# VH-VL binders against q9nrl2r1430to1533: the designs that were tried, part 65

Target 1, 104 residues: q9nrl2r1430to1533
Amino acid sequence: GGVHELSAFEQLVVELVRHDDSWPFLKLVSKIQVPDYYDIIKKPIALNIIREKVNKCEYKLASEFIDDIELMFSNCFEYNPRNTSEAKAGTRLQAFFHIQAQKL

## First folded at step 23 (VH-VL)

Design ff7
Fold by OpenDDE, fold request of step 24:
Structure ff7 (fold): chain C 104 residues (1-104), chain A 121 residues (1-121), chain B 107 residues (1-107)
Amino acid sequence: as target 1 above (104 residues)
Amino acid sequence: QVQLQESGPGLVKPSQTLSLTCTVSGHSIDYGYTWHWIRQHPGKGLEWIGSIYYSGRTEYNPSLKSLVTISADTSKNQFSLKLSSVTAADTAVYYCARGPYTSDNYYFDYWGQGTTVTVSS
Amino acid sequence: DIQMTQSPSSVSASVGDRVTITCKASQSISSHVAWYQQKPGKAPEPLIYSASYLYSGVPSRFSGSGSGTDFTLTISSLQPEDFATYYCQQANSFPLTFGQGTKLEIK
């Protein structure tokens, strides 16, 4: 395919996905693996969903994009206790995101 | 962009309950984040009162916990503060604010303009 | 509870001056400190999060540093619009707490 410049949203999603701590966020949580997840988390979201929204140009404002990412982190901390690997990964990834989001 | 606006009576009598509402626009309060009440007594610094997560879970300042209730109404996109048995010490400007939902770094990225509440007989 | 001891309580300075405000936490809080600017009759406005990161739109003359217990807000070259009260806030643990504030006045 051709080479094109990524939008700011596309680039940030790529950076988030490539981050070492992105593993809890790449796809929606499996109901089979975590049976009670969707009893607790009412608005599930993941990086693959956000990426799809970016690709479809569904974000008109940076705040909308940021809100989806923050929802993703909010869900992580709501469901996972602070001492879990998921929460720890989320903490680091969110810190990274907060820095990068200032460029939007 | 998210906007917060405090509303409620500006005058409350001692021993009564202070009741304030924060109306949020540009963002749904059940769509992630944390939501906070902070106050500032005249000529003084800032005091955190309590918080409510987007899920409805709450955290309160222990110094005020027994007297404070924070709740959310997602249908109106509002969250509220109730402070019981007020005294002159509760006279302050009251702010609502938003912050990211984090595990260990709770700061406030958007604030309302504040509303003045005076406790007087 | 974590106490934030902010100093000085007030400082007089002139336009162009370098101004430093410090905040000391009663225990280590990593980099979990935020700074706010408040002008009379207005709500606090966020300046810095996580000790050293500026919000978008905040002038580059503002900077934050520190980790553990000692934190600093610096204005490299004071501008007229910078005269205000500044607050640090520990974001590490509940209950969330603020410094006492520093009133930056014109000399």
Scores: ipSAE 0.927, ipTM 0.961, lowest interface PAE 0.4, mean pLDDT 96
Fold by ESMFold2, fold request of step 24:
Structure ff7 (fold): chain C 104 residues (1-104), chain A 121 residues (1-121), chain B 107 residues (1-107)
Amino acid sequence: as target 1 above (104 residues)
Amino acid sequence: QVQLQESGPGLVKPSQTLSLTCTVSGHSIDYGYTWHWIRQHPGKGLEWIGSIYYSGRTEYNPSLKSLVTISADTSKNQFSLKLSSVTAADTAVYYCARGPYTSDNYYFDYWGQGTTVTVSS
Amino acid sequence: DIQMTQSPSSVSASVGDRVTITCKASQSISSHVAWYQQKPGKAPEPLIYSASYLYSGVPSRFSGSGSGTDFTLTISSLQPEDFATYYCQQANSFPLTFGQGTKLEIK
């Protein structure tokens, strides 16, 4: 926790949102456009939700923030076969995240 | 902090089923990530046994055939290994581990302390 | 199955020496190699992921390199606490496999 960690969380989530491969993760998947998504993914999460949790100071530990980001990638790889554009974007964004998360 | 702890009997007789449990604290096992069993024979290298994903999906080492079952109990925050029809060759230190859920790069970031299992008459 | 072959099987070295351990994959695995340090009686501990990225808390004297089939772990200036066995692991595809280990002995 603390103010330094909250500032670091905001900086990191902003860098994730700015990344070219963030497009599958910006908002929750639409149930209308992807009807079976919520049959498979039971704990949905997206960057806009994570950013809002940072803004509301809901993360008390760096591990809580990291776990939400990793859940986001876990959902991506659970739902999307590896040859899809979504899974490929997730792979690149997760690699970027793993490097950036060392700053936490 | 995330901690993993193996538990189970240290001695198993040949032909019986080895049953181990990994208790996870500091993180919910259904909240992303992948969960693994790895063993190390005396004086030999490490062998990946199999994995269970946060979703309950499993992957097994083909060398262990259909003898291995990995399962999860989210209410206890545990995942378990069952290895049937054990022989002396299954004597090893057994580790549970966590890794990030990836598409193509499966490494292990947290390990349990290991539990020794001896298969003997 | 992808076989990981480590060499040497054992190294004796003095404090301050540079030590290099190699790992060869039987097929191309991109940069999907992890390295672990295991001290006697302890679980393996992560050192490196993706061939060259250090885990948090790993001293900067450790480095990794390689891609495709040939990978190295280097300790630039050996310290007494580096006495351990080192394992590479291919992370690319199931079944996940490890090298047979390199025991580093301090003279």
Scores: ipSAE 0.840, ipTM 0.931, lowest interface PAE 0.6, mean pLDDT 93
Fold by ESMFold2, fold request of step 24:
Structure ff7 (fold): chain C 104 residues (1-104), chain A 121 residues (1-121), chain B 107 residues (1-107)
Amino acid sequence: as target 1 above (104 residues)
Amino acid sequence: QVQLQESGPGLVKPSQTLSLTCTVSGHSIDYGYTWHWIRQHPGKGLEWIGSIYYSGRTEYNPSLKSLVTISADTSKNQFSLKLSSVTAADTAVYYCARGPYTSDNYYFDYWGQGTTVTVSS
Amino acid sequence: DIQMTQSPSSVSASVGDRVTITCKASQSISSHVAWYQQKPGKAPEPLIYSASYLYSGVPSRFSGSGSGTDFTLTISSLQPEDFATYYCQQANSFPLTFGQGTKLEIK
């Protein structure tokens, strides 16, 4: 919604991008590199897309912003087995996000 | 705002199939998260029955696995529980719930109000 | 399956008292414990996740601690609205399991 809330979404997404474990989430998964990804993941999303939605004021409620971030993690855990580096990074970044999101 | 609401019959005869539906509003059930059924027996604690993921994948309590089916209807934004061959031991308050999709830390952030099911002759 | 054992099963206390409820897991679950408050006729309400983090809107008189197998929920100064049943839940692995509950009553 307002200028303060939009700034909070931007600050949080910047903190997520800067986190050491953001590397699986920066951009959409490449169909060339991972051909079956889009057969499994029907609603792809990544931090660059979420940040662009913040910049365009597309989030009207904090819950909408949170739900896109949680979808991003849901996709990660759906596609990647628990023992992969992607799933481990997702677990650490999601835990960081849950702490930061309490402030919204 | 996310809301979950259970519906279904309050009285079920032994050996029948218990069928409950959770209607979700304020969020699409195929948009991330995990969706759960939990029951509470009279004067006893809580028991996790099973879950359906936003993707349609399921997890069931091993103690109930052969008796339980959880399914989703995304066009109605509902997920459902079927429990076959019920006995008096299945008398409980049944809750639906949501939780974040995690790899190792599953907790429930939104609950329905619960629906009472009695299994009696 | 991971067994969660709560103590005590019930407690009588007065407004203003400090109350501590414990929960012990049958094997290590890191900090993957949640706590819920349930009032009569209502669904459980989330209170704490990951052993020590309060949900938004939960009063600061509630706190949680622990790691591994031993966990506590503490209410620092009991209020009338805190009389309820409290459950711990291990969130670490399926099947998800709950403690048997602790009923907190007015003395």
Scores: ipSAE 0.835, ipTM 0.931, lowest interface PAE 0.7, mean pLDDT 93
Fold by OpenDDE, fold request of step 24:
Structure ff7 (fold): chain C 104 residues (1-104), chain A 121 residues (1-121), chain B 107 residues (1-107)
Amino acid sequence: as target 1 above (104 residues)
Amino acid sequence: QVQLQESGPGLVKPSQTLSLTCTVSGHSIDYGYTWHWIRQHPGKGLEWIGSIYYSGRTEYNPSLKSLVTISADTSKNQFSLKLSSVTAADTAVYYCARGPYTSDNYYFDYWGQGTTVTVSS
Amino acid sequence: DIQMTQSPSSVSASVGDRVTITCKASQSISSHVAWYQQKPGKAPEPLIYSASYLYSGVPSRFSGSGSGTDFTLTISSLQPEDFATYYCQQANSFPLTFGQGTKLEIK
C-alpha cells in the first residue's frame, strides 16, 4: 500500500468522527437498544457507512456526500426530541458540519 | 444539484382551492431535509406558509393553518400545497424551497423560481 | 410569534458605498438568522445562514453579524449587481418569519 493525502471528503469524515458530539452517529443505531428506531427511521445511515462510501469513491459530487450526512442529521432530529442528549449533540455537530461543508 | 420547480394554475376564482405542486429533481424528497412553501404578495415581503419534513410530518403557519394542506408524493418526487377558500389576499408569487433538517435553525438553501397565482373573479 | 423588524425599508446608495441593514427580533433567537437577496422577478437567493456564515459563492464583501436580538447585514463596497431587495429571516422557531425587506436602490 502507498501513502497519499486524504481527500476533502476523507478529511471531513475524520473531523466529524473525532468531534466530541459524534457519539450518536458513529455506527447504526442498535435495534436491541432502541427497538422502535427502525419503525420510524426508514433510511438509516451513520458515519461508518459514509466513511466506507468515501473509501470506495462512491461520491462523485460534493452534494452527494453532503446529502448523506444531512440524512444522518435528519434521522437524528426525526427520532430524538430536541431536549435529548442525542439531539443536542446532533445540533452541535451539524453546525460544525455546515461550516466545514462550505469548503467543499 | 437539487432543483425545485413550482407548477399549477395561475388563475383561481375566489372561494376556490388553490393547488400547487413542487417537482424536485437531483434529490429525493424522502432523503432527509425539510420542504417548504413561501409566498410573496405583490410589492410585499415574504410569508412562510408551511413545511413538510422528509418523513411526511407537517408544520403550518397558524394564520393559515385551517386552510392549508401540504402533502408529499415520493413516487413522483413532488410535494404539494392546497389553500382553500382563497380571496384576493392570496394573490402572490408562490415559492417552494428546501432547507436542512435541524432542531432550532430552519433556513432555506434552495428555492424554486416561483409561480404567480392570481385570485380573481 | 417572533417579529423581525428590518431597517431601513429602503436605502439609496452609490457603487463603492458601505451599506448596513439591520434586523431586530422581538425576542432572543441566538444566531438563528438567515439573509436573502432578491432581484426583481426572481426568487430570493440565500446569502448568509446562522447570522454570520456566507454560502459558498457569495462575495466576501457581504458579511453578517449579531446574536440575541440585533442582527446586521453589511456590504463593504457596493457593486452594481448588489442593487436588490434584502430580507432577514428568523430561523429559531415556528412560525418562521421574515423582515419586511430593505430595497437597496442606486442613488
Scores: ipSAE 0.927, ipTM 0.961, lowest interface PAE 0.4, mean pLDDT 96
Fold by ESMFold2, look of step 23:
Structure ff7 (fold): chain C 104 residues (1-104), chain A 121 residues (1-121), chain B 107 residues (1-107)
Amino acid sequence: as target 1 above (104 residues)
Amino acid sequence: QVQLQESGPGLVKPSQTLSLTCTVSGHSIDYGYTWHWIRQHPGKGLEWIGSIYYSGRTEYNPSLKSLVTISADTSKNQFSLKLSSVTAADTAVYYCARGPYTSDNYYFDYWGQGTTVTVSS
Amino acid sequence: DIQMTQSPSSVSASVGDRVTITCKASQSISSHVAWYQQKPGKAPEPLIYSASYLYSGVPSRFSGSGSGTDFTLTISSLQPEDFATYYCQQANSFPLTFGQGTKLEIK
């Protein structure tokens, strides 16, 4: 809550976007390129959507922000087998996020 | 803040089915994460029973696999444990827990208070 | 199954002491170890994940180290609230398994 937490959310989202392993998470998965994705993933989300929600002050609680980011990783691991480039990138970015989130 | 609360009978007769429910508040169980059952036997350590993912997928301890079922009711924000054919060896404190959904590093960040189950005739 | 063997089973120590608890895995688990603190009548509480990273709110006197099969939990200067039972957990693969625990008691 307050302006301090909102600034921290923005800073964290920026760091996630800048991370080398952000590429699977920048925008929603293309239904054209991956037709079955939305049959499996019921609550899609991506960094551009989370960043927009931060910019519009749509997160009332820090836990709501954290939960959207964790949902993003959960979707990645649910859809992608563990040896795919997407799952490996997700593993590294999630580890980075867990370290950064402790500073909140 | 997320909270987990176990509920169910404290006493179960041998050969019956143990049924426990974990009620989750402050977080939706179908919004990512993994949800777990862990037990602690008297005078012994902790034993992982199994997990249910936000998607409904399950993982079970092979030592219990044919006896255990974990399920979720998203409308009540609850997940449940059924353990069939119980014996005195199933007497324990039963915990529900949450963990982040990871690819290869499965740990538990929130735990319920625990509920004591005694299996006795 | 991966067995986790803790040493010692119990420790008797005084406030201010440095305490080290070890945990050995029966096969390599990378850095996928978590540590938990459990006080009597209470649920376990998370201390450390990924061998060395402290959970938010865990005092800096706690530290963890190790990779492969050998892991340690260290309390640099024991405080009265640290008397509890400590468990390591391998987080690498199913079935998830715990060490047998180390009880830390007041001397």
Scores: ipSAE 0.772, ipTM 0.919, lowest interface PAE 0.9, mean pLDDT 93

Design ff7
Fold by OpenDDE, look of step 23:
Structure ff7 (fold): chain C 104 residues (1-104), chain A 121 residues (1-121), chain B 107 residues (1-107)
Amino acid sequence: as target 1 above (104 residues)
Amino acid sequence: QVQLQESGPGLVKPSQTLSLTCTVSGHSIDYGYTWHWIRQHPGKGLEWIGSIYYSGRTEYNPSLKSLVTISADTSKNQFSLKLSSVTAADTAVYYCARGPYTSDNYYFDYWGQGTTVTVSS
Amino acid sequence: DIQMTQSPSSVSASVGDRVTITCKASQSISSHVAWYQQKPGKAPEPLIYSASYLYSGVPSRFSGSGSGTDFTLTISSLQPEDFATYYCQQANSFPLTFGQGTKLEIK
């Protein structure tokens, strides 16, 4: 826990951000570009927000960190149909995350 | 960590409605993930009944769809199962479970301990 | 619906044995298979997801492999606590379905 967990969270966020399929998740969806997004998604979240929370040491448990990442994916799949580029990217990134999360 | 606990009557008469509730702790049910009901008839395998997404969308087993309703109460952090017109074939241990929200990989990472429901006159 | 045909239905083995359980899907499901262990009177516990990845805390003697339609769960060296019933599950699409189970009994 503690510093070691924080470092692990930081590293995983870096890996997620650097992943080729991270582009739908880097920052919050623009309400201007997607006017109905926030009518559907009630708990928006993105990697930049999660990174900030990590930097602020807001995650005391790995489960809290994992929950936010999973929420991020959940939102993607809730809003984007399966055949969209966003959903496909999300599927691949989530699979990557699930593997990495087992190390936490 | 997340914990799931099934509750409801252990005995239901034929033709009545089976009603179960899963109480979730350690995690909010409207904070991502998918929530599932699975049952196991005595001495038999596992059967998926249905699922509810954190958004409230549902998926049902076609073999049971006409008889099954799954709902969620976020204020109580619970989701429920109703199975109407039960018969002896509905006697089983009923489990609630959690899984990730995915497009193509729906597995169950946390389970309740299960609750036995017997259908008998 | 996707059917998962699990084999064998039961197997007797001894501590230290290598045990292999097979699951065959009625159609290709990529690597979308999970494996569960269930002990008497208990809920199933997840072992493997995505065909080959172990859940945290699962002993390394457990392994999963396969893709498409043919999947295997292997216990390299059976331990006393491994005697249980094992289930495969296709996670590819609804309705979600399980194999019929494999009861691993002590010889």
Scores: ipSAE 0.874, ipTM 0.948, lowest interface PAE 0.5, mean pLDDT 96

